# VH-VL binders against UPF0292 protein AF_0905: the designs that were tried, part 29

Target 1, 124 residues: UPF0292 protein AF_0905, of Archaeoglobus fulgidus (o29357)
Amino acid sequence: MEDYKPFFEAIDELKEKSENGWVVVVEGKKDVRSLRAIGVSGEIVVFTGYASTADTLKDRKVIILTDSDAKGMEIEKGLVEALKTYGKIPDVEIKRKIFSNVRKEISKVEEISAFYEKISGIEL
Short names: E, the ipSAE of ESMFold2; O, the ipSAE of OpenDDE; V2, 0.75 times the mean of E and O plus 0.25 times the DockQ between their complexes.

## First folded at step 10 (VH-VL; framework fv_cosibelimab)

Design j8 (from g3 with heavy chain E99Q G103S; at its last look DockQ between E and O 0.06; V2 from the best seeds 0.00; counts 0 for: pae E 10.8 > 2, unsure alone 73.8 < 75, placed apart)
Fold by OpenDDE, look of step 10:
Structure j8 (fold): chain C 124 residues (1-124), chain A 121 residues (1-121), chain B 112 residues (1-112)
Amino acid sequence: as target 1 above (124 residues)
Amino acid sequence: EVQLVQSGAEVKKPGSSVKVSCKASGGTFSDYAISWVRQAPGQGLEWMGRIIPIFGDANYAQKFQGRVTITADESTSTAYMELSSLRSEDTAVYYCARQGYYSKDWYFDYWGQGTLVTVSS
Amino acid sequence: NFMLTQPHSVSESPGKTVTISCTRSSGSIADNYVKWYQQRPGSAPTTVIYEDNQRPSGVPDRFSGSIDSSSNSASLTISGLKTEDEADYYCQSYDSSTYHWVFGGGTKLTVL
């Protein structure tokens, strides 16, 4: 459990920010379900395109939580740049903290809830 | 419905440059990346590169690095592909394609009609 | 870097089933989703399979995709072959190491 302490801390940070009005951007509906299952309660936005998503979030505090793969990286990179056009700097560190501290056991946001349950022993 | 309309056929001399346009309609241009793919006569499809119009970031296939330039004009919803130092092997139909995003992945969901570029002395 | 290798051509009679393979030269075929495109003569390609085995709207269920990790290959299967299925078919994947889209060499399907 100690080995996953940074993961849990990242999840806690995600939940806290979400509760404080930060919007979380994800790739798909399964990601939403996974995050809800672990207690993320704030607004979650599913990516629908670079411009439209950025426009939707231009006045919000944003966490980008896409998958830790090539596709997720592309979406993250593009969305970051799109948001910059509005002078917005999103949080991309929570994603890094989540996926860098799980020994590559998971790479998709949709896997987070099952992984959380597995390592914590808490049934979600 | 989304449509991609490309510029007309080109005939070029070796060593010259060609710039092909791809105008999008029926959707939000800046929501999607645009890729360029070419196909030599009787040959397969070959990816050249892509651009994200909203901030103009382009990525190129290594084969074409330094010789291809992909740009976009959001105001006209048009993407461009410029290929320089043309050679006979560059004779091909050039396609633009939108990279549509779906539940788990992307695929090229809309294509231009293609632009034939002929390079001959 | 990897390549996707397809057979140059396949042929079969109407009503039969054909399978077109797409073998990845390095890395795992499962590392990225495979797409399949159909290209009829004189036309631009259209998608028939994405995410390994999903069909876009309008694509008949005669078309299906699969992945075989043991052979590091993807396959496009067309059942109940129709004359209209005669076309070139291309597999496609993404090379995460080079940030390149990669097409297979294409397969010409002839309906006898």
Scores: ipSAE 0.532, ipTM 0.866, lowest interface PAE 1.0, mean pLDDT 94
Fold by ESMFold2, look of step 10:
Structure j8 (fold): chain C 124 residues (1-124), chain A 121 residues (1-121), chain B 112 residues (1-112)
Amino acid sequence: as target 1 above (124 residues)
Amino acid sequence: EVQLVQSGAEVKKPGSSVKVSCKASGGTFSDYAISWVRQAPGQGLEWMGRIIPIFGDANYAQKFQGRVTITADESTSTAYMELSSLRSEDTAVYYCARQGYYSKDWYFDYWGQGTLVTVSS
Amino acid sequence: NFMLTQPHSVSESPGKTVTISCTRSSGSIADNYVKWYQQRPGSAPTTVIYEDNQRPSGVPDRFSGSIDSSSNSASLTISGLKTEDEADYYCQSYDSSTYHWVFGGGTKLTVL
C-alpha cells in the first residue's frame, strides 16, 4: 500500500494529536462516527457557527477537519479567522495531508473510515 | 491607504451616555476585528472590547460589561461604541483600532485618530 | 486573570541601549504572543513588535523583542537610542482565562 502511505501517516498524526489534547472540529455527526471508527479517541466538536465554535475552543489546541470541498473550505477559513482573534492558530495542515493523496477517491470526512477500511483491509 | 476616522470630541454630563463612531475606508470592513481602547489623561491604554463585523461577534472587557455596547454597520463600514452611565473617570480619549487576524496579523495595524470624551458636571 | 507589569519610566542617552520589561503576574508569558506599541504624545499608538519578536515594515531593526521564560517576562530592546524614540511603550498579550486583551501599564522612555 505504498501509494497510500502519506494518507496513513496523516491519519496517524491526527490520532496522535487527538491523544495529546488537540480538539478536532468537523462539520457533522457522520464525520464524528467516521473518525471514531479509525481510532481518533480525543475530543471531537461539531461546527455550530463561527462565533459559537470559536468561543467554545478559544482555550484549546484545535485541528480543523472539514470536508475538502467549497463548503468545507469556507468553514475552515472563517473558523481560522475567528480563532486568531483569541490568539489561537488552529492546525489546518493535517486536513491537507489526508485529502491531498486521495482526492480522486474521497473529499468528505465522513468517507474516511470506509476508505481506510477499503485500502487497509482492516475491518472497522 | 486604510483609514479609520472617528467622530468628533464630546462633552457629557455624569449619568449620560456617549456613542463614538469609527468609519473604515480604503479596505474591507467585515474581515477585521475592530477593538475599542481608551486612555484617560496621563494614563495607560485600556482595552474595552471588540467586534468582528462579518461574524457579528462582540466581546467586552469585564470592567465594562453592562455599560458598553459595540456594534457594526457593514453597509456604512462603521463601528460604534456606546458607553452608558458615564462618570468622571470615563473622561478619556477613545480609540478604535483594526485588529489584524490574517497570517502574521496579531497586532493593531491601524488606529483611528481618537475621540476625546469629557465627562464634567 | 493576569497583569502585565512594566517599569513606570526609563531613561538613557542617545546611542545607548534600553530594555523595557513586561512581567506577567500569573500563567506563562509564553502562552500567547506579546505585542509592543509605541505612543508619542498626542498621537495614537503604533505597533513596533508583534508575535514576540517580529517587526512590522518600517520599524527600524534597532527595535527587538524577546521572551524570558525564567523571569516570566517579555522585553522590548531599543539599541542605538535616538531622540525620536522618546515615547510611551506598552506591551500587550491575551488573557486566556477572561478571553480578553491585556495591556501593560506603560513605560515612559526619556532620551536625555
Scores: ipSAE 0.008, ipTM 0.528, lowest interface PAE 10.8, mean pLDDT 85
ESMFold2 (binder alone), look of step 10: mean pLDDT 87; pTM 0.893

## First folded at step 11 (VH-VL; framework fv_cosibelimab)

Design k1 (from j3 with heavy chain A33H; at its last look DockQ between E and O 0.89; V2 from the best seeds 0.86)
Fold by ESMFold2, look of step 11:
Structure k1 (fold): chain C 124 residues (1-124), chain A 121 residues (1-121), chain B 112 residues (1-112)
Amino acid sequence: as target 1 above (124 residues)
Amino acid sequence: EVQLVQSGAEVKKPGSSVKVSCKASGGTFSDYHISWVRQAPGQGLEWMGRIIPIFGEANYAQKFQGRVTITADESTSTAYMELSSLRSEDTAVYYCAREGYYGKDWYFDYWGQGTLVTVSS
Amino acid sequence: NFMLTQPHSVSESPGKTVTISCTRSSGSIADDYVKWYQQRPGSAPTTVIYEDNQRPSGVPDRFSGSIDSSSNSASLTISGLKTEDEADYYCQSYDSSLYGWVFGGGTKLTVL
């Protein structure tokens, strides 16, 4: 029996911050749909490039939620560096909390909604 | 219009080095990755390495590790590839390519015109 | 650390359909998206497929891409073959262990 409590707590933290004006950055449109399905209601921005994405977010509180793989980590690192030039420190820890105990099952943000439904029993 | 303009053809002697430049225009340079790819006469494309200019790290194909250095200057929107200890087998057209992000994928969306490097005694 | 294997050449008549395969030697073809590039003689390559099966703007819909997990391969299919399609075609995928790209060996398409 797996204990998915940390996963659900991280999702709750994500939803709470989203409701309180934090902007979530994702890799693509399927990620947006996945997050909407689990109840993330605030602003979600799709990555289009390091400097350009950072420029649109320079006055915002930011959560970076890219995939939990090498390419997602590269995008995260580049966005952190780009936002640093505006004196902004994005949240990169919620992603770690979401994937830390489930990366054997999922690694992509677009997979979150189906996985959430599977382990919670809640139809989305 | 997006353009990648490379430096001109070079003729080099074995044991020397070559440095090829790639000037990008028509976009936001720090949005992208820059890869270098070569093509020997009559042969296929061979990836050499790439740089992510926003944080300045480069990664190299195993074959070129120790001989290739890839750098970028964000202020001039220019990438450079230096290949040292040249041999006749390094005779090739050297391309720079921009990695653009579309949908959820990176791919080489624009290529430079190529730089012929000839290594001969 | 994987290789992508393509047939060296394929040939087909105008109006017909050709398929070019790209087989990954280790790990799963589905681990990273596959790209396809067209290179006409004397020119730099251009992209005809990204994200396994997406076409950049301006690429005709007779170009299509697919993935077959059973054979661990990707395919580029060109229907309604035209003489302008005569070119070299390369598949490409990302190797996360190397933080770098891998090209297939290339396929020369001849339109007879």
Scores: ipSAE 0.800, ipTM 0.893, lowest interface PAE 0.6, mean pLDDT 93
Fold by OpenDDE, look of step 11:
Structure k1 (fold): chain C 124 residues (1-124), chain A 121 residues (1-121), chain B 112 residues (1-112)
Amino acid sequence: as target 1 above (124 residues)
Amino acid sequence: EVQLVQSGAEVKKPGSSVKVSCKASGGTFSDYHISWVRQAPGQGLEWMGRIIPIFGEANYAQKFQGRVTITADESTSTAYMELSSLRSEDTAVYYCAREGYYGKDWYFDYWGQGTLVTVSS
Amino acid sequence: NFMLTQPHSVSESPGKTVTISCTRSSGSIADDYVKWYQQRPGSAPTTVIYEDNQRPSGVPDRFSGSIDSSSNSASLTISGLKTEDEADYYCQSYDSSLYGWVFGGGTKLTVL
């Protein structure tokens, strides 16, 4: 349990920022469900394209939480570039904190809720 | 309506190069990827490479690595595929295809009309 | 890296159901979503299935996709076969290790 303390701290940070108006960008609907299940309550936007997604979020505080795989990293990179055109710097650190502290047991955002439940022993 | 319009047919000599263009319209060019796929006569589809215009990086199939160059111009919504050191087996219809994002993945949702490249001595 | 293997051809009568398989040579078929493309003679391919079993708008529900992990394969099923379904069909998946797309060899569907 102590080994996953950083994971839970990252999740808490995610939830806190979300409650404070940060928009979380994810890859798909399953990701939304997973994040809702763990208590992320703020606005979550599903990626639809680099420029369009960035345009939608140009005036918002943005957390990019894509999968920790090749495809997710690619989407993250593109979104960062797109948001730069609006002078926006998204938070990509929460993603790093989440996935760097799970010892590669999970790599997809959709897996977060099940993993959270497994580790915490709390039924969601 | 989204359209990908490719440049016209090419006839090339072995050892030469060909550059095919693909102009996109009816959508946001920088939202998507552009892939290039070729099809030799009577053969299947063969992926050649892809570019991500928003940050200008391309990936290539190993088979074509070092011989193909894919570029994109966001200002004109046009992608290009250049294939060098042409050989007879490069004779094929070359397609550009847009990779659109749906659900949680990409797929080739729009295709160009194809460009026939004939390589003959 | 991996390959996707399809039967060279399949045939069936109108009104019947046909299934086209797509077997992945290594890794898991579930590692990435499978797409299916239809290509009629003289035309560019069009998507009939994405994300294993989703249909783009305009694709009839006669088309369905499935994954079988036990055989490490995907399948395209066409029910109520129509003459207009006669075409080549290609499965496709992304190989993250190659940062590229992999197509199956294609299957020619003949409607008898």
Scores: ipSAE 0.902, ipTM 0.949, lowest interface PAE 0.5, mean pLDDT 96
ESMFold2 (binder alone), look of step 11: mean pLDDT 92; pTM 0.931

Design k2 (from j3 with light chain S96R; at its last look DockQ between E and O 0.86; V2 from the best seeds 0.78)
Fold by ESMFold2, look of step 11:
Order: structure tokens, then C-alpha cells, then sequence
Structure k2 (fold): chain C 124 residues (1-124), chain A 121 residues (1-121), chain B 112 residues (1-112)
């Protein structure tokens, strides 16, 4: 019994924000490739460290899209704290929406494109 | 150019405490966690705990919970480890190490020189 | 909590190949990246493998890492052994329950 509507709605929101100047931060290069494959067209930044990544993003609107596991949550929490020092509140809810309905099947951002293709029937 | 410099060797009596410092230079201190690892004479590496300075939180190995306190000061780029209620079994070299981020993994990319703590009567 | 078990010692001749195992006691070795550290006598450890099979800059390609899910183990392989490779080697992995790290017991490599 799978209902993927929330997943697709979250992906659509991600793509819309990306096109409208929001910067997406991810854990690695494979994540970038996965997001490009599903049509995320705006700027994507790879995490390099808490303070350094936050400094790069301090004047930007930010979506944090790290893996849905213990290490990915740790990166998310630390980056939220680092951005808070600049008065910035990043979007962490799109990640929650993406993974909450599909947590039995994927947990990594790099898995999103293959999963999207599988459940949508759309060849990417 | 990244360096972790630890405070000097110490000789301690049983029941006392020791506080070891670890000053980082040549990198961005608040990018990474700092771990503390000890090594008793002739024995292996034993992870004690870690701190992520941005969180201000530390995590400890269960063996050391209640006896160890790990802190960080971002303004001086220095981490500290304090071990209390010392016993002779705590005689070891104590290392700090930075948890660097590479690819999608964290590993201890720079280590301090080690601090010998000797606990004896 | 899990343990990482390594052989106490291994030895091999210069120019040959040695493999050091690291077996995880519970949970899957494949769920968390394995790191390998080299420690020469009197020195702090240095990293030779991260992300299961990646080498830090400056580590020669004769060092390689691998994972075997069926035996729940990781391996460090050193080919073309040199006398400078004589050291203690430790595997390491993340423990999600601790938000922290576990080291293997260490392996003394002797180059005869």
C-alpha cells in the first residue's frame, strides 16, 4: 500500500524553489547528479564543513537536502545552527516530505532519481 | 598546514583529574568535530568521545560516561578533554583528532601529537 | 553496540601482498563506511583508507580496501610490501547508537 503523492508534491516544490533562487545543499557529487536528473535546475552546493558551507550560503535562501539517516541528520542540524548565526532559517521540511513516505525504499539523496523513474514510469 | 597541538605530559595521583587541551590551527575549526582517543601502553586505540563545536554537544563512549567531559572554545580554536577520578588503568597517551569530511565520509584526517598521562601513587 | 575484530598480527616478505581483516560483530559492515589507520611506533595514527576503498591524497595505490558483506568484514590489502609499511593497523566504523566511533583491536604488521 503505497501513496506517493506527498513525494511527488515535495519534488515539485523542490524544483520550483530551485528555479526561483533557492540553493540546495547536499552531501556529495552523486546527490547533485541525482537531483539534476529529476530536473532540479538551480544552484546546488556540496557540504564541505559546517562553518565554511554556512559562510558560502549566508546571503542565500537555502534548502538542506542531506540523506535521511543519522549522519545526514547530524549534518542538517549543524548546518541549521551555523546558518542561524547569520539570521537565516533554511528549509528542512522539503527533505522530510520527500523521505517520510518512502523511508522503506530509499534513504539517500543519490537514490531519488532512480526511484522517481521507477514509480512514475517516466524515463529520465 | 593543519595542526593539532596538545598540552604537555602529566603525572597524576589516583583520584585526581586531568584536563588536556588541543589547539587547532591552519583550518576552519568550526567545520569539523574533534574526537578524543586514548592508547594504553602496548594496547590499541580506544575512542573516548567527540564534540561538534557548532552544536556545543559532546558524545561519549559508554565506558567513559560520567568521568569524561569534552568541550570546545570556538574563539580560541581549542578543544578540551577532562578525565576525572583517575586510576592507574588510565595511564595512556591521549590523542585529539579532527573528523575531516571527504567525499561523503568523515575520517580522522589530522591528529594531535598525543599527551602522556601517567597515573601512579 | 558492535565490535570490530582484527587478527593480532600478520607478517609477509617485502614485495609480497598482505591482507588484514576486520569483522563486525553485529549489524552490517556495509551500512557504515570503514576507515583504516596506520600507526608507526612512537607516532600518531594516519589514515590510509576511507569510504571503504578510497585513499587520502599521498597514500600510494598499493593500499586498497574492500568490503565482504557475506562474511560481514572489511579488508585492507597492501601489495608490494615495503619495510616502511611495518606498523599497527586499525579499522574503524561509525556506531549509530553512540553517535560515535568504534576501532578494531589492531593488527601488527611485520615485514620480514
Amino acid sequence: as target 1 above (124 residues)
Amino acid sequence: EVQLVQSGAEVKKPGSSVKVSCKASGGTFSDYAISWVRQAPGQGLEWMGRIIPIFGEANYAQKFQGRVTITADESTSTAYMELSSLRSEDTAVYYCAREGYYGKDWYFDYWGQGTLVTVSS
Amino acid sequence: NFMLTQPHSVSESPGKTVTISCTRSSGSIADDYVKWYQQRPGSAPTTVIYEDNQRPSGVPDRFSGSIDSSSNSASLTISGLKTEDEADYYCQSYDRSLYGWVFGGGTKLTVL
Scores: ipSAE 0.680, ipTM 0.884, lowest interface PAE 1.1, mean pLDDT 92
Fold by OpenDDE, look of step 11:
Parts: C-alpha cells; sequence; structure tokens
Structure k2 (fold): chain C 124 residues (1-124), chain A 121 residues (1-121), chain B 112 residues (1-112)
C-alpha cells in the first residue's frame, strides 16, 4: 500500500482541484466513468478536437488527463499548443503523477478506477 | 458541409517533384490531422503520412521517408504533400483525408476527391 | 511495425451474410481500434466502422465489426447483403511506432 501512496496522493489532488473548479479533459466517455467512480466530481470535458476543445476551455483552469501512451501524449501536446493561443497553461503534472506511480500497471485513464479498487481494496 | 478540395491532375517526368494541395472548408482545420493516402491503379490504399496543423508536425511512412514532405497552412486551411524523385511506380491517385475524432479515437471522416499523378517519360 | 492482412476477394449472393477478416501480424489487434472503409469504384473511401464496432451516422446496421484476440484479427460482417455493398473494403489501424496508419490490402466484395 505504501508503494502506491504517491498514486493516491495524485488522485486526491485531482479530486481536490476538480472540486475547486478545475476542468479535467479526457479522451472519451469511459475515462469519464472511471474518474467519476473514484470520486472526481467537477466538470469533465471529453476531447473533440484541438482548437475547439481549447476554445471551450480558454477561460478555465484545465487539467489534461489523457492516456499515458503515444496517442494520449499526442492529444495532450496538441491541446497544450491550442491552449497556448489563449495564454492558457494547463496542468499536465497530475497525469504524470498518476501514471508515473503505478509501475506501468495501467496506462489508460479508463483503467484508473479498477486499479484504484484493486490497490485500495475498496469496492467502488 | 465539410469538404476537402484537392489540386488538379499532374503529369510529371521521372526525377521531378509534385506538390498536391488539399484545402479544407466547412470545419475547424486546427481541430484535426490531415493524412495523405495514395492508391496506384488497381491497388490498395497506402498511407503516406500525416500532419497535425495545430503544432505543425508531420509523420511519414517509412517507405516515403526522405522523399515526401507534408505541410499545412492554418491561415488558408490547406495541407500540402510534396513527393520528390518521382518514379513510374508513383503513378497513383493521391488522397488527402481528415482525421476526425469520435468517441475515443480518430478515423478518416472526410476525403478529398483525389489527385491523379502520372509519372511517365 | 505491423501489417494487416485481408483476403483479396469475397463474394456472396444478395440477402446473405459475408465476413471480411483483417489479421494483424504483430502486436495485439486490441492495441488500437480498427477502422473499416468502403470504397466504390471511382470514389474516395468512406468509413463504415470505427472503434472496432461503431458505425458512423448513415451507415446501416447491416454493417458490424468485431475483433478476435485469439486470432489477432478483426472482422467486418455485412448481413442482408445488397448489390450496393459491392465495393472494396479496407481495414485500418494506428501504428503507435509510426504515429501513423496502416491499411489492410483491401478486399473486393462481389455481390453475385
Amino acid sequence: as target 1 above (124 residues)
Amino acid sequence: EVQLVQSGAEVKKPGSSVKVSCKASGGTFSDYAISWVRQAPGQGLEWMGRIIPIFGEANYAQKFQGRVTITADESTSTAYMELSSLRSEDTAVYYCAREGYYGKDWYFDYWGQGTLVTVSS
Amino acid sequence: NFMLTQPHSVSESPGKTVTISCTRSSGSIADDYVKWYQQRPGSAPTTVIYEDNQRPSGVPDRFSGSIDSSSNSASLTISGLKTEDEADYYCQSYDRSLYGWVFGGGTKLTVL
């Protein structure tokens, strides 16, 4: 359990920021369900395109939580560039904290809830 | 309505270069990626490369590395594909295609009408 | 890198069901979503399946997609075959190492 303490801390940070008005951007609906299951309660936006998604979020505090793989990284990169056009710097560190502390057992946001349940022993 | 309109047919000599354009309309150009796909007569679809206009990076199929250049102009919503050192086997219809995002992934949701490039001596 | 292998051709009578396979040579077919494109003669391709089994708007429910991890393959199934279904069909998947796309060789479907 101690080995995953940073993972849980990252999740707690995600939940806290979400509750404080940060918008979380994810890749798909399964990701939304996964994050809801672990208690993320704030607004979650599903990616629909680089410029359009950025435009929607230009006045918001943004957390980008895409998958920790090549495809997710590409989406993240594009969103970062798009948001820069509005002078917006999104939080990409929570994603790093989450996935860097799970020893590569998971790489997809949709896997977070099941992993959380497995490690914590708490049924969600 | 989203449309991709490509430049007209080309006839080229071996060793020369061709540059095909693809102008997008009816959507947000910087939302998506643009791929280039060619199809030789009677053959299958062959992916050549793609560009993501929002950050201007292109990726290419290994087969075309060093010989193809894909660019995009966001101000004109136009993508370009330049193929150099043309050979007879480069004779094909060249398509641009928009990579649209749906669900949790991308697919080629709109295609240009195709540009025939004929390479002959 | 991987390749996607399709049968060169398939044929069936109207009203019947036809299945076109797409086998991935390496990696898992489930690593990336499979797309299927339909191309009629003289036309650009159009999407009939994305995300393994999803249909774009306007694509009839006669078209369905599936994946089989045991054979490392995807399949396009067309039920109630119609003459208008006669076309070439291509499977496609994303190659993460290329940051690009791989097409199958295509399958010519003939409606008898």
Scores: ipSAE 0.835, ipTM 0.932, lowest interface PAE 0.6, mean pLDDT 95
ESMFold2 (binder alone), look of step 11: mean pLDDT 93; pTM 0.947

Design k3 (from j3 with heavy chain G56K; at its last look DockQ between E and O 0.88; V2 from the best seeds 0.82)
Fold by ESMFold2, look of step 11:
Structure k3 (fold): chain C 124 residues (1-124), chain A 121 residues (1-121), chain B 112 residues (1-112)
Amino acid sequence: as target 1 above (124 residues)
Amino acid sequence: EVQLVQSGAEVKKPGSSVKVSCKASGGTFSDYAISWVRQAPGQGLEWMGRIIPIFKEANYAQKFQGRVTITADESTSTAYMELSSLRSEDTAVYYCAREGYYGKDWYFDYWGQGTLVTVSS
Amino acid sequence: NFMLTQPHSVSESPGKTVTISCTRSSGSIADDYVKWYQQRPGSAPTTVIYEDNQRPSGVPDRFSGSIDSSSNSASLTISGLKTEDEADYYCQSYDSSLYGWVFGGGTKLTVL
């Protein structure tokens, strides 16, 4: 349990921000389902393209939660750049906290719910 | 409808450069990367490089590093590819293609008509 | 940096099934999604498979894709072969070390 404390704390922070009006951006619909399963209740937006996604989010508080792989980092970088043109700085640290020290076990957002259930013993 | 329209065919001398344009319409230019692909007569597709217009980052295949420059102009929705120090083996059709996003994957969903570049002395 | 190797040509009769392989030289075929493109003579390529085994809208379900991790390869399978399927076929994957793309060498499909 001590081995996964940062993971659970990051999930708790994600859920709290989601409940407080932060919008979470993900790569696909399976990611949405995974986050709903662990209790993320606020708005989740699926990436559709850099400029279009940023325009949708320009007046919102944003958490970028793309996969922890090269393509996911590329999407994150592009969205950060696109949102900066509106004077917005999205949260990218929750993703780092979620995947820190668990990257050998999961790297995709869609894997979070099954992993959470496995290490917590809590059925979702 | 999404369209990519390329500049016309060119005949070039060895040692010169060529710059091909690719104008996008019917979509959101800054949503997607643009790739450049060439095809020599009777040969396969060869990826040259790509640019992501929103942050103007270009990446090149190792074979073309140092000879190719890819740029984009968001205000005109146009990408450019410039290949320098031309040789006869650079004779090819040069395509631009849009990297569309579907599900969680990117693939080349729209292609330009191709631009024939002939290098002859 | 990896290469994708395809057979140079394959042939089969109308109504039959053909499979085109795409073998990755280093790293795992599963590291990045495989795409398949069809190029008819005189035309730009079009996509027939993305995300390893998904079809774009308008691509008939007789086109299918698969991954074989044990041989480090992907396959494009075309069943119910039609004369209009005669084309060159290319596999493609992303190379994260280059932030770019790798095409296979291409396979000429002849429908006799």
Scores: ipSAE 0.742, ipTM 0.894, lowest interface PAE 0.8, mean pLDDT 93
Fold by OpenDDE, look of step 11:
Structure k3 (fold): chain C 124 residues (1-124), chain A 121 residues (1-121), chain B 112 residues (1-112)
Amino acid sequence: as target 1 above (124 residues)
Amino acid sequence: EVQLVQSGAEVKKPGSSVKVSCKASGGTFSDYAISWVRQAPGQGLEWMGRIIPIFKEANYAQKFQGRVTITADESTSTAYMELSSLRSEDTAVYYCAREGYYGKDWYFDYWGQGTLVTVSS
Amino acid sequence: NFMLTQPHSVSESPGKTVTISCTRSSGSIADDYVKWYQQRPGSAPTTVIYEDNQRPSGVPDRFSGSIDSSSNSASLTISGLKTEDEADYYCQSYDSSLYGWVFGGGTKLTVL
């Protein structure tokens, strides 16, 4: 359990920010379900395009939580660039904290809930 | 309605260059990527490269690296594909295609009508 | 880098079921979602399957997709085959090393 302490801390940070009005951007609906299952309760936006998603979130505090794979990284990069046009700097660190502390057991946001349950021993 | 309209057919000499345009309408140009795909007569689809308009650089298939240049103009919602050092085997229909996002994935949801490029001496 | 291999051609009678395979040469077929495109002569391709087994709107449910990890392949299945289904079909997958796309060689489907 100690080995995954940073993972749980990152999850707690995600939940806290979410509760405090930060919008979490994810790739798909399965990601939404996964995050809801672990207790993320704030607004979650599913990516629909770089410019459109950025426009929707231009006045919001944004957490980008895409998959930790090539495609997810590309979406993250594009969203960062798009949001820059509005002077917005999103939080991309929570994603890093989550996936850097799971020893590559998971790489997709949709996998987070199952992994959380497995490691914590808590049925969600 | 989303449409991709490409420039007209080209006839080129070996060693020359060709630049094909692809104008998008009916959607948000900067939401998606534009890919270029060619198809030689009687052959399959071959991906050449793509550009995400908000990115400064395009990605290319290794086969065309150094010989193809893909650009995008957000102000005109137009993508371009320039292929240099043309050879006879470059004779093909060249398509632009939009990479649309659905579910949790991308696919080529809209295609240009194709541009025939004929390379002959 | 990987390649996607398809049979050159398949044929079947109307009303029957046909399956077109798409085998990935390296990596896992599950590493990225597989797309399938239909192309009729003289026209641009159109999507019939994305995310391995999802159909865009307007695509009939006769079209279905699947993946088989054991054979590292994807399959397009067309049931209740119709004459209008006669076309070339291409599988496609994203290559993360290229930050781009790979097409299969295409399969010509002939409806007998």
Scores: ipSAE 0.869, ipTM 0.942, lowest interface PAE 0.6, mean pLDDT 96
ESMFold2 (binder alone), look of step 11: mean pLDDT 93; pTM 0.947

